VH-VL binders against Cytochrome c oxidase assembly factor 8 (COA8). Designs and how they scored, part 9

Target 1, 167 residues: Cytochrome c oxidase assembly factor 8 (COA8), of Homo sapiens (Human) (q96il0)
Amino acid sequence: APERGAERRDTAPSGVSRFCPPRKSCHDWIGPPDKYSNLRPVHFYIPENESPLEQKLRKLRQETQEWNQQFWANQNLTFSKEKEEFIHSRLKTKGLGLRTESGQKATLNAEEMADFYKEFLSKNFQKHMYYNRDWYKRNFAITFFMGKVALERIWNKLKQKQKKRSN

## First folded at step 10 (VH-VL)

Design oa1 (from o65 with heavy chain S28R)
Fold by OpenDDE, fold request of step 13:
Structure oa1 (fold): chain C 167 residues (1-167), chain A 124 residues (1-124), chain B 112 residues (1-112)
Amino acid sequence: as target 1 above (167 residues)
Amino acid sequence: EVQLVQSGAEVKKPGESLKISCKGSGYRFTEYWLGWVRQMPGKGLEWMGDIYPDDSDTTYSEKFKVQVTISADKSISTAYLQWSSLKASDTAMYYCARQGWHYDESGPFGFDYWGQGTLVTVSS
Amino acid sequence: DIVMTQTPLSLSVTPGQPASISCRSSQSLLHSDEKTYLHWYLQKPGQSPQLLIYKVSNRFSGVPDRFSGSGSGTDFTLKISRVEAEDVGVYYCSQSEHFPYTFGQGTKVEIK
């Protein structure tokens, strides 16, 4: 039985955004769009006095960002590959070459491309549904921890004020 | 690194208004009380008041409550001390100072970081 | 207002010798959380005040081990085990337990 070669799933390299925020920054920074995902990464600020809840929130945001970057990087690669295959197959069916007489890359019309988009969306519908579900779950968790951190900040302020009032 | 940078020295006449600034950097400006401390020439330190920049909650010493206004602009991490009408007796060094705290400790640590001071001279 | 009384108001010390400054508050600085909110500052000549000790006995970051604070209730002490030339300045005790916050008169430390 011939060993079916494991298709090396070309996983998009986790492109370490070369963007380095200024060292003295006390806020989150938005980097340029990633070349694979086209998503702008957020560089999260780490405060000097970071609480465990704040740290947990930051980590959750970072993990969610990395998850999102990886998903879209892979999706964009798949999309680009399937789009090119579709174009080639349709041109071949039409008896057209990959290049026009002028030497330009042959393209399909808007209607033909609409068929590709519809087919692609249909094929990836379940994948997108799972993505959306997980996206909402992650963002709900983030929002929940944001609320906890907000309450913690209020409490910390009140502790300092209560000390001022008790005198 | 935590830094507080104050505005430069001021020379004013009695009756003039003045607003001096203190810019915080290297920390979460909105989550620390920022105090103002006066030091008259050759004298000790006097706490004037403080502000919590997140909501601009302010506290004043009774001695200074009617003399000065403390404010903050959190968008630029800057606190202010202002006089509507200066007196010769307002001649002093003015310091901004951060009230230190930690999430795992109760209460403040005192003033852990100080600005370089702003000398205000009021002379006729 | 809480009155903070320092003694002595001036101290001349030979380099390498120990120094001690006392601070007395007019009221107890013990809070209901069992912490005592007394702090020590040093103002070197021509400089801003700097935090030395917070909450009676905790050294602030970067403060040399030769500095130590002690005390309870209303009586507090700052000790310098071996005075160095860089320790010249005015030392202030301060309380943040009672409003308004108050400082001692200051103790001027000079080298002989």
Scores: ipSAE 0.784, ipTM 0.916, lowest interface PAE 0.6, mean pLDDT 92
Fold by OpenDDE, look of step 12:
Structure oa1 (fold): chain C 167 residues (1-167), chain A 124 residues (1-124), chain B 112 residues (1-112)
Amino acid sequence: as target 1 above (167 residues)
Amino acid sequence: EVQLVQSGAEVKKPGESLKISCKGSGYRFTEYWLGWVRQMPGKGLEWMGDIYPDDSDTTYSEKFKVQVTISADKSISTAYLQWSSLKASDTAMYYCARQGWHYDESGPFGFDYWGQGTLVTVSS
Amino acid sequence: DIVMTQTPLSLSVTPGQPASISCRSSQSLLHSDEKTYLHWYLQKPGQSPQLLIYKVSNRFSGVPDRFSGSGSGTDFTLKISRVEAEDVGVYYCSQSEHFPYTFGQGTKVEIK
C-alpha cells in the first residue's frame, strides 16, 4: 500500500519582521508591513522601571500582535492558493490555457472573480466570526490593563506629591 | 543609559531674560520629577523647584518662586528654567536633576541623575 | 525650612584611613511610611553632584561598599571605611521629607 505522502500544510513561516528599532529609543516603534500578514508590527519599549502591571500589559499586547500576525499570514496564504486554484479550474472549464498568446498569465473577468470572492467569504465566514470574537476579547483585556496602568501612574505621582504637601 | 544634558554656558547683562534647558534621555521623561538646583560660586546646593513633565505640575521654593519659571516640553523631553530679568546675584551654576523612584519603593531616592550644569554669568 | 547641619565642614584624611561625617536635621526626617528621607551626595572637583546614599543607608547603583550611611530621626552619619584618592570632593547631606528640599553646608574631604 503506497504511503500517502502527508501533505505538508505550508504554514506561513512565522517571519517576525527583523525590524530593530534604535537601541536608545524610549518609545514603541511601528515597523513596515509584514510581507505575509500585511500588518505593521509594533516593537514595544521595555522601560528600566517597568512595574509588574506594565509588564503584563506589554506581554498581552505582544501575544495579541503575534496572534494577529499568524492569523492573517495564514489567511492570506489560503486566499492566494484558493484564488489560483479557482482561476485554473475555470480556465480549464472554458478550454483556455493558463497563458495568453502573449505569454502572460491568463486571468478571469471581474464577474467570474466576484463568484470566487463570494464563495471564499461564505466558506470562511465562521473562521472570521471566531477571529472577530477573539479580537474583541483580547482588545478589551488590553484596554482594561491600560486603564489599570494609567491609574498606577496617577497613584505613583500622587504619592510623590503628597509628601511635599504634608508640611 | 539615563542622561540629562543641559544647554551651554551663558553670559548676560543685568535686566536681560534667559532660558536654559535640560534634555532627558534613556528613561520615561514624563514620569519623573525634574528639579533645578542652584550652586553659587564657592557655595553649597540650593533646591529651586521641580516639574512633573507629564502635566507640567510645578513646585517652587519660596526663595525662587517669583524669580524663575520652570517649564517642560514633554514632546522633546526637555525642561526649562527661565528668568524674566537677570540680576548680578543670579551668577551661579545651575543643575537639573532627576528625582529617582522605583515602583516597589514607598518614596523617591533623591536626585539620582544630574545634568552637567549650566554656568550663568551676569555682569554689567 | 529644615536646617541641615554638617560636621565637620572640612576633613583631611590619610589614604586608607576611615572618615566620618555627621549631619543633623532641625526636625525629624521620619515619614509616616516609616522611611527616613535623608540622602548623601558627593560633588567631586569640577563635576556635578552624584547620589551616594539614599534613605539613610541604601547605596546607590555603582557606589563602592566602603561608603555606608546610618542614623535615625535627626542624627545621621556617612562613613567611608577606607578613603581613596577618588573620594576627594564635597559631601552634602540632603532631606526630602519636608518642603522645600534642603542641603547641608557641605563637608570638604581632602587627602593629606
Scores: ipSAE 0.745, ipTM 0.892, lowest interface PAE 0.7, mean pLDDT 91
Fold by ESMFold2, look of step 12:
Structure oa1 (fold): chain C 167 residues (1-167), chain A 124 residues (1-124), chain B 112 residues (1-112)
Amino acid sequence: as target 1 above (167 residues)
Amino acid sequence: EVQLVQSGAEVKKPGESLKISCKGSGYRFTEYWLGWVRQMPGKGLEWMGDIYPDDSDTTYSEKFKVQVTISADKSISTAYLQWSSLKASDTAMYYCARQGWHYDESGPFGFDYWGQGTLVTVSS
Amino acid sequence: DIVMTQTPLSLSVTPGQPASISCRSSQSLLHSDEKTYLHWYLQKPGQSPQLLIYKVSNRFSGVPDRFSGSGSGTDFTLKISRVEAEDVGVYYCSQSEHFPYTFGQGTKVEIK
């Protein structure tokens, strides 16, 4: 599930050209993909009458988004850097230049690149294990607080209708 | 910033229908009772009824119960006040107003935010 | 229906002087939660009403300290310690304890 949200750092629109939410929005907004992490940021709505529990949920969601953005920005950079180093190393071993005769970057075929992908996954196995554990832990906590907020809102609705009915 | 923006002034003839609107912004529209208040020219304020937009639970003053219909469309944060057949005596300013509350205080505040008003003029 | 009676109906005040408006309800406005649901509004000329005081004595956000409310049961008072030019308008008391909700007839405050 986390890997579906990760792509190359340069496959998305520049963050410099992102639109902004309307000032009167009453909903969370999903922006364009971040330049470095390739993840879409959420711009969180802050209600006029936000309870402490709602604030805790919002802050947890914000913190989780920041953590996720940082992780994938770093991983995208590492992936790109190690990919180019692998290609350079294998081209040198073959006695080939870094560029074709047309001036374009030389590449390796899919079978040759499979070695890189295998090695990259092996090197980063533990890091991705810890990321998955933390991702699960964070999303479980978010789900728990979402349940608490839902119950709080039902309670607030009942209180408002109870007062009205006792008039 | 909490805002209630009402539809513009209306000039109508007796017997015509009318639906005026009140759009809420800057707050969670479905979590507050929204009331309608009439002010006849040169007169005081009269509560007409209200609606809880989440489920359209609606309460009417007996005086206005058969004269108007209160409704809401929560998908666009908008409440409505309707007449099926206007009378000259319906000439008035009509306000929408939010019944305020806070999670940290017991009991509602009364009407904490008001729309700008919609002037309805009914004449031949 | 609960009748809300305001006195005086009109008040002319010299700037900087105090003003007092009385509101009397035909029944107690005390709720079973021990709160009293009596509110005060100001309607300035050409404007919508605005909330001043809720539940007898609580000033709404942004309302100056010169406004205060008091009272209990059926008798309530709004006081303005020093009337200013921007305080001109019609003051309404209102109850939200008994259905239907009702307003006083209004007190017009003018500056002399």
Scores: ipSAE 0.548, ipTM 0.798, lowest interface PAE 1.5, mean pLDDT 86
Fold by ESMFold2, look of step 10:
Structure oa1 (fold): chain C 167 residues (1-167), chain A 124 residues (1-124), chain B 112 residues (1-112)
Amino acid sequence: as target 1 above (167 residues)
Amino acid sequence: EVQLVQSGAEVKKPGESLKISCKGSGYRFTEYWLGWVRQMPGKGLEWMGDIYPDDSDTTYSEKFKVQVTISADKSISTAYLQWSSLKASDTAMYYCARQGWHYDESGPFGFDYWGQGTLVTVSS
Amino acid sequence: DIVMTQTPLSLSVTPGQPASISCRSSQSLLHSDEKTYLHWYLQKPGQSPQLLIYKVSNRFSGVPDRFSGSGSGTDFTLKISRVEAEDVGVYYCSQSEHFPYTFGQGTKVEIK
């Protein structure tokens, strides 16, 4: 079962980040903000001697990052789309076009936009509450597995020391 | 990838001091014993001692314990071998080597990765 | 100190033919964890040693399967099923059961 897609995955164009950690790095790296989510991605280090527990932690952190980036990319897109739709609808109600006489994009003032912001927050309130709950759950799980990995590494150190003491 | 990179060749006179280095990369440096091995010209391999960089726990071969000092600076992933007073008989190639282990296997390996060696020449 | 004795000290082999190197320790290398701490290394001309076999019979990563190790107690053997040109160099057995760790005197393998 070889995965031939690995070579193409390595050469595929990147739309997220062009930052590349040094070849000899043994640490996680934080890249520049993603264009869509405005979040800084972490580039995770894969240790040469990675245990199943370490792998589970790394995958949980990767999955949480992907989940978080997708949420904010979607929210940013939805916000922008619904803002434009609201502006267009209110301009039409006022008998105005999408462009001013000077050709500039027509807008509403902050007082006029207050209805949009209140409506958007109200419509998305439950979604953000579930996001916050899931964010805390994910971060608690990550912290828990970080503790387990720390204990595993202590145990591995003790095993090495015990063998040498018996020499 | 795991690498151990040693400092360059040295030409010294008897009585001089010397400190050579070994820098580890591509692995968690503090989690492995790092050993020093001497190879006299045209001769076999001799274990000198090792260090656990996390806490600087050090083991010496009795033959070498008063002749050399083994140390490490874990902040820069580097181990050292030092002489306070070199002798002509110290002319040799010196290797650093990592004692391997794997989370899924019982007991440590031998030396799984080696540095390129540091040639030390001591002569008048 | 544990003496590790290799035989032969030199070996000339026709390419494609098998080779066998023996290693004897002056004491048992069996640890209380029931593992035996005997390892094999190859030092190619002008290069650092490299691990071939650890704990008697376990092939290290990237080592071709034509290399195999066997033995127990004090008697051990490294076998190369079909010697290739890249296999030339000096082979060392080593023990990590007793301080100080010791190496055999080496077996030089050459192509005939």
Scores: ipSAE 0.619, ipTM 0.839, lowest interface PAE 1.1, mean pLDDT 87

Design oa1 (from o65 with heavy chain S28R)
Fold by ESMFold2, fold request of step 13:
Order: sequence, then structure tokens, then C-alpha cells
Structure oa1 (fold): chain C 167 residues (1-167), chain A 124 residues (1-124), chain B 112 residues (1-112)
Amino acid sequence: as target 1 above (167 residues)
Amino acid sequence: EVQLVQSGAEVKKPGESLKISCKGSGYRFTEYWLGWVRQMPGKGLEWMGDIYPDDSDTTYSEKFKVQVTISADKSISTAYLQWSSLKASDTAMYYCARQGWHYDESGPFGFDYWGQGTLVTVSS
Amino acid sequence: DIVMTQTPLSLSVTPGQPASISCRSSQSLLHSDEKTYLHWYLQKPGQSPQLLIYKVSNRFSGVPDRFSGSGSGTDFTLKISRVEAEDVGVYYCSQSEHFPYTFGQGTKVEIK
């Protein structure tokens, strides 16, 4: 039951991946990682004969994906910004510039960066706890509706076979 | 969009085997009966049989059940019509067609979507 | 086998005029679910058949309003209120109530 967005990147890629599923696909597709959230989006198939229950499930999955991607895109940006601000603040306290003698970005050692990590986790603890609760709540709902759709599809198949056998 | 794409025209000799195909796209292939319909040159339509691809449940017209084999490979959304030994009288156009249904309507439709047809010519 | 008999077998129609095709089955097509499994198809020259009307009177998606179906039991009718040039072809009735499924002989509709 781990978070779907557990993999994170500290930096965004420089390019944008353009995904284009096959036009006649009858299955959901997993695209390349999103530039900002670092998550792989699912591209949902819309069947020709989609029931209201199937539509509700699809929309719930789409909304959950959008919610999840927005959360992690925002958190990745916030993490990067606060990391740089922390480094800047600590370098300034030490009387150092933002650049080394060679012009490269100045860094902090592992013990100094551990302080940032602790502060970031503490600051964002409640936000991530609510995210985890909502993630599980959403996934429970999705699983419940997947079960209902599966039963609906079995029922529809049985109806078609029973009508044919009655011929 | 729903499409049924059939294999190309065939020219064969009597006694040869043949397997023609029908690939479905744009719908859940396993959830619909898929039928085969013969049209002899200059004649009307004849239902040969059908298959439910999910479990390969197959129904044949008595006229055709010893002449052809209907099968499907659901992993590639494809149904097949096969002869082990063709006769000149098998010269015809062969269509695959989907038996439609809708969640909101009682009972199935007739054949709502058809393939483009496969012309089979059997001559010595 | 259920015999489906169409009349007439051929029609020549002036554009804009109505046309009517009859279909008779040798047995009732009424199923135990109280639905009647009689369908109409059009095969335009050089093309595959296409569904026009299903279960007697239901127009399939994309079929123009000028097509209508009626009937019950063993007697059914397809009507075209105003025949257009694109309506030429062979019309078939069919049944899916009894095995084997069967088609009528076809009615060829031509423009005069």
C-alpha cells in the first residue's frame, strides 16, 4: 500500500515529454514521467459503450491522478526553493557567497543539510499526514468502484449469453 | 471508433487451407459476439456462425459447422474463419460483424458494425 | 430454418418519393423478454452492409430520420420517407431470435 508518488526528484528535467497513446487503444496507458511531479500519468481509455458507473470510476481515477500530480509538483518546487533558501541563509551566516571561487554553486556538508531535512519534514508533517489519509481514502473509493464495475460487466456478459441460449 | 479490419483478398486452389482474420478495435473485443457472414457472388447474406471471444464460446449454422472453424485470439482482439480444404463453392465474400448492445437498452442489437469483407476466390 | 421473405425484390424510385419494403418471417420473432429481434441493413454498391434499424423500430446511430421501421409478430416494414441518391443499394431484413440467424433475399433500390 505505498504512496504512488513515493519516487521524487530534487530537480525538474529540462525537457517536456510529449505522450500520444495509440488512437485505437482499448486499454489504459502509462505515460512517461511528468516534468514537474516526476509521476507517470495514466491515460484513460474511454470505451464506446461506457456505462454511468464506468464513467464515475474513470472520472474518480482522473481526478485522483490530477490531485496527486498537483500535490507532488507543488511539493517538489517547494522542496527545491526551500533547499536553496536554506543554503543561502547558512552561507550568508558563514560570510560566504553563493558561488565558489570557480563560479560553481556553493554547498553545505552532510550534517548541515541534515538540519534542512529535519526542518522541512517538521514544517510539512501535517500536510503529508493529510495527504496520506486522503490518498488512502481515494484509493479505497477507487477499489470499491472497480469492484462494482467488474460485477456490472459480469452481469452484462451473462445477459448476452443467456439471451443467446434462449434463442 | 469501432472498427473491424479483415485480412486481404485470397486466391486459392481447391484442397488448400485458408485462415482469414478480423481484428476489432475501438471497443472491448471480449464483450461482444462476433459473427461471420457469407455473401456468394450476386447473392444475399448468410450467417455462418459466431464466437464470444472472452471464452471462445462458438455457435455454428448447421450448414457450415463441418466446413469451417471459427476461433479467436483475445490477446490481439482478432477472430478467425478457417477452412481445412477449400472447394470452388467456397468462392464468396466473407464479412465479420459485431453483435451490438448498449448498457442502457434491453437486449442486443443485430450486427451494428461490419468488416470491409474478404473476397475468397477458389479456382483450379 | 426461419425463412425471411422480402417484397418487392426490386424497386425503382423517383428521387424525393417514398419507398416501402416488406419483410415476413415464417415464425414469430417475439422473444420471451417481449422484444422482437428483427433488424434492417443496407448494403450500398461495393460496400459492406450497415445497420439501419434494430429490434423493429429503433434507428441505429447516424441513420437519417427518413428511415423508419414498424411491424410485429411476422410482418415488418421499412419505410424511406424521401429517397435520396445515397439510399441506393440492397436492403436486407434479418432475424436474431431463432438459430440459425437468417436474412431476407434482399430488395434492390434504384433511382429512376
Scores: ipSAE 0.575, ipTM 0.812, lowest interface PAE 1.4, mean pLDDT 86
Fold by ESMFold2, fold request of step 13:
Structure oa1 (fold): chain C 167 residues (1-167), chain A 124 residues (1-124), chain B 112 residues (1-112)
Amino acid sequence: as target 1 above (167 residues)
Amino acid sequence: EVQLVQSGAEVKKPGESLKISCKGSGYRFTEYWLGWVRQMPGKGLEWMGDIYPDDSDTTYSEKFKVQVTISADKSISTAYLQWSSLKASDTAMYYCARQGWHYDESGPFGFDYWGQGTLVTVSS
Amino acid sequence: DIVMTQTPLSLSVTPGQPASISCRSSQSLLHSDEKTYLHWYLQKPGQSPQLLIYKVSNRFSGVPDRFSGSGSGTDFTLKISRVEAEDVGVYYCSQSEHFPYTFGQGTKVEIK
């Protein structure tokens, strides 16, 4: 099977895609997949009446998204680079060129590529463990602040209704 | 930015029904009271009533309580003012307006954002 | 119903001169939270009303600092330090302490 785009020239740039939601939107938006990380960024709505707690939650979600996008963008580039290096090394050992007779990029069969996948996972195991730990820590914090924001909004509703009924 | 957009002008005959709308955008529609204010030709402002769109809790001025119905559809961020039988005396400009508040201030602001108005003309 | 009485009902002002509008309520507008729910609106010719001042003295977003409000209890004043051409229109005081919410009869401000 032919491969697409194994030769990336750049390291992953920092940040999320440049998708811009409508100016009058009052909702979070899910944008198209970022070309480096393949993750869909959320474009966060900033309400006109945003409390400090709401702002804290929004910034935490935004920072977590940026962290996640950067991690996977870097991992995708590392994966692509090491995959090409593995294929190149194995083709050289067999005395084969980097291109097939038809001019397509030469590759290895599924069993040969399984060696690469196993090696890649082993090399990056600790990095992925730290990623998973940090991911859970970040998402726990986000969930906790979502609960606090929900309670704040209930309290604000009670304040609005109390004035109307206390007359 | 907060915006309230009302339905267009209406020309009606006495006895006809009418429902005019007010669509809110740029804010969380269900978190604010939304009111209706009448302005008769050449006259001042009169509060007609309010609705809290989250649960459709409504408050009416006694003057208007049986003359109009205030409702909302929170799924489309829209409030409504309707008459079952218009009278010539209902000829006026009708505004919707949001009752403002801020998370760090005590108490509401009065009507901080207003729609553009809907002119209702009722004549033979 | 709370009656809101504005004085004067009409005001003709030379550009750059100050203007003052008085508003009196038939009952105190002080709430138990120690805030006073008296607001000022401007309706420019052919436009919707717009909030100028809320809770006696707080300028709403985008309102120039030449507008100021003061007062307590039942007596309130809106001042314009220097009237400009864009300030013409009808000014209303309003209360949101007692149902039904009520407005003053309006003060028409014109440029000479």
Scores: ipSAE 0.576, ipTM 0.815, lowest interface PAE 1.4, mean pLDDT 85
Fold by OpenDDE, fold request of step 13:
Structure oa1 (fold): chain C 167 residues (1-167), chain A 124 residues (1-124), chain B 112 residues (1-112)
Amino acid sequence: as target 1 above (167 residues)
Amino acid sequence: EVQLVQSGAEVKKPGESLKISCKGSGYRFTEYWLGWVRQMPGKGLEWMGDIYPDDSDTTYSEKFKVQVTISADKSISTAYLQWSSLKASDTAMYYCARQGWHYDESGPFGFDYWGQGTLVTVSS
Amino acid sequence: DIVMTQTPLSLSVTPGQPASISCRSSQSLLHSDEKTYLHWYLQKPGQSPQLLIYKVSNRFSGVPDRFSGSGSGTDFTLKISRVEAEDVGVYYCSQSEHFPYTFGQGTKVEIK
């Protein structure tokens, strides 16, 4: 029985950007673009007096960020792989080598590449639709909790001021 | 870590203006009252007033209301105490202090964090 | 203004012995929220004041358990169960129930 070679699913290594915000920062920080997803990670500030609602919001933002990073890292990897395969296949069909006489990587023309992009988009259309749906769901949830946190902050401010006025 | 850092010691003459600063770090500067407390040489503590940096709502002790102006710049997390005309009697240590609070507790905790103090000396 | 009266104004204590400081307010510090806004501070020599106890009996973060606060209405007490050398300084009671906020005269604690 031939041992079915375990297709090493090249899962994009979660290249956690080693960007560390300054320890004394009281703000969210934007890191450099991730090498796989090309998305800039946000480092969320954790306040000393973080409320449960604020914590929930932060967690939702973090989870959504991680979800986005993973999606785009995988999508970019797939895109790059399929693009290379397409180029190689087309060059082979044309009887061309992978390298030009000058030793440069052989490329396809813009029209041929347009066909690849169209095909890739068509093939991944459903995937992108699900991504967009889930993106909206997540962002609506985040927005909802942002509203709650904003109200909580207003309430806390009013409580503090009311105490002062009552004196 | 929550920290309040005040400006350095000042030596002034009577009649001069002065503005000292208190920079907050390690916390949400706009969400806490920041107070000023005077301590005259060898004396106790006197609350002068406070400010809520978010909207610059300011409260003064009647004793200090005409003597000083409290302000804040939330963009740089800094509060200020200002005199238009110093007197020899203004010679004192001045502390900024955060009025602590918690979301699950009612009312303030008092002054939970203090600056290192700014010594103001007014001499002819 | 609310007058905060501390007694004694000076206390000399042998290390390891207990200490007690009383604070009396000229008016009740009980708020309508059923909380009492009396606080205790320590100012060590050459340092800024630091919060010890807030709202009568709550120890601030990092404050040793040898410190305890008690009282109600107008009469309050700070107790140190076992005085250490690091406890030297001036202790202040303070109220934040009425404007303006006021402090006691301070109690100087020294080691014998």
Scores: ipSAE 0.782, ipTM 0.908, lowest interface PAE 0.7, mean pLDDT 92
Fold by OpenDDE, look of step 10:
Structure oa1 (fold): chain C 167 residues (1-167), chain A 124 residues (1-124), chain B 112 residues (1-112)
Amino acid sequence: as target 1 above (167 residues)
Amino acid sequence: EVQLVQSGAEVKKPGESLKISCKGSGYRFTEYWLGWVRQMPGKGLEWMGDIYPDDSDTTYSEKFKVQVTISADKSISTAYLQWSSLKASDTAMYYCARQGWHYDESGPFGFDYWGQGTLVTVSS
Amino acid sequence: DIVMTQTPLSLSVTPGQPASISCRSSQSLLHSDEKTYLHWYLQKPGQSPQLLIYKVSNRFSGVPDRFSGSGSGTDFTLKISRVEAEDVGVYYCSQSEHFPYTFGQGTKVEIK
């Protein structure tokens, strides 16, 4: 029985860019664009006096970031793969090799590539719709918690200020 | 780790202006009141005033309200104490100190972290 | 202004013996939130003040168990169960209930 070669699902390595901010930083840091998603990761600061509400906001932001990174990493891989397959299929249909006489990778013209983009967008339209919907839901939740945290901060300040005014 | 680092010692003449600094690190600088405390040579501690760096809300002791100006630059996590015209009687050690608080506790803890102090000497 | 009166102003203690410092405020330091905003600081020789006790009886982080605070209203006490050489310095009570914030005169603790 021929050993079915385990198709190594090239799972996009969850290589969150190991951008480590300086240990003494008290603010969020933005890393360089990730090589797979092309999104800039944010390293969120964890304060010594983090409230439960602030912690919840931070976790929600982190989860949303990870979700975005994974989506776009996978989307970019899919795009790259399908693009290459399209190019190869079209070149083959034209009776052209994968390499030019100069040894360069053969490419299609802009018009042919326009067809690829149109087809790719059409094929992935529903996927993008779901992504957009979920993106809005997540960002709405984040914004809501940001508002709560802002109110908490105002309240904390007012408590300290009221104590000073009551005299 | 929470740290307050103050500017170095100053030697000035009467009538000169002076601005000393206190840089906070290791915490959210904008969310804590930062106070200034004077200690005259061989004397006790005197609260001068404080600032909330987020909106630069300031409070002064009446004794110091006309004598000094407290300010902050939140972009660089730095608070300032300034005199427009120094007097010999301004010779003292000046401390910046953070008013500590916790979300689980009501009200502040007092001054939980202190700068190393800035010695100001005003002599003719 | 709230006057904070410390007694004694100086204390010489033999190592290993207990020490007690009293602090009296001219007005009550009890806030409407039922907390009392009295604090104790230690200033060691040549150093900045450091927080020992906040809100009458709470030890600040890193403060040894030999330090304890007690009191209510206008009368407060700092106790050191066994004085060590590192406890030398000037102790200050302070109030943050009333504006302006005020400190006691300080109590100098020395070792015999």
Scores: ipSAE 0.753, ipTM 0.895, lowest interface PAE 0.6, mean pLDDT 92

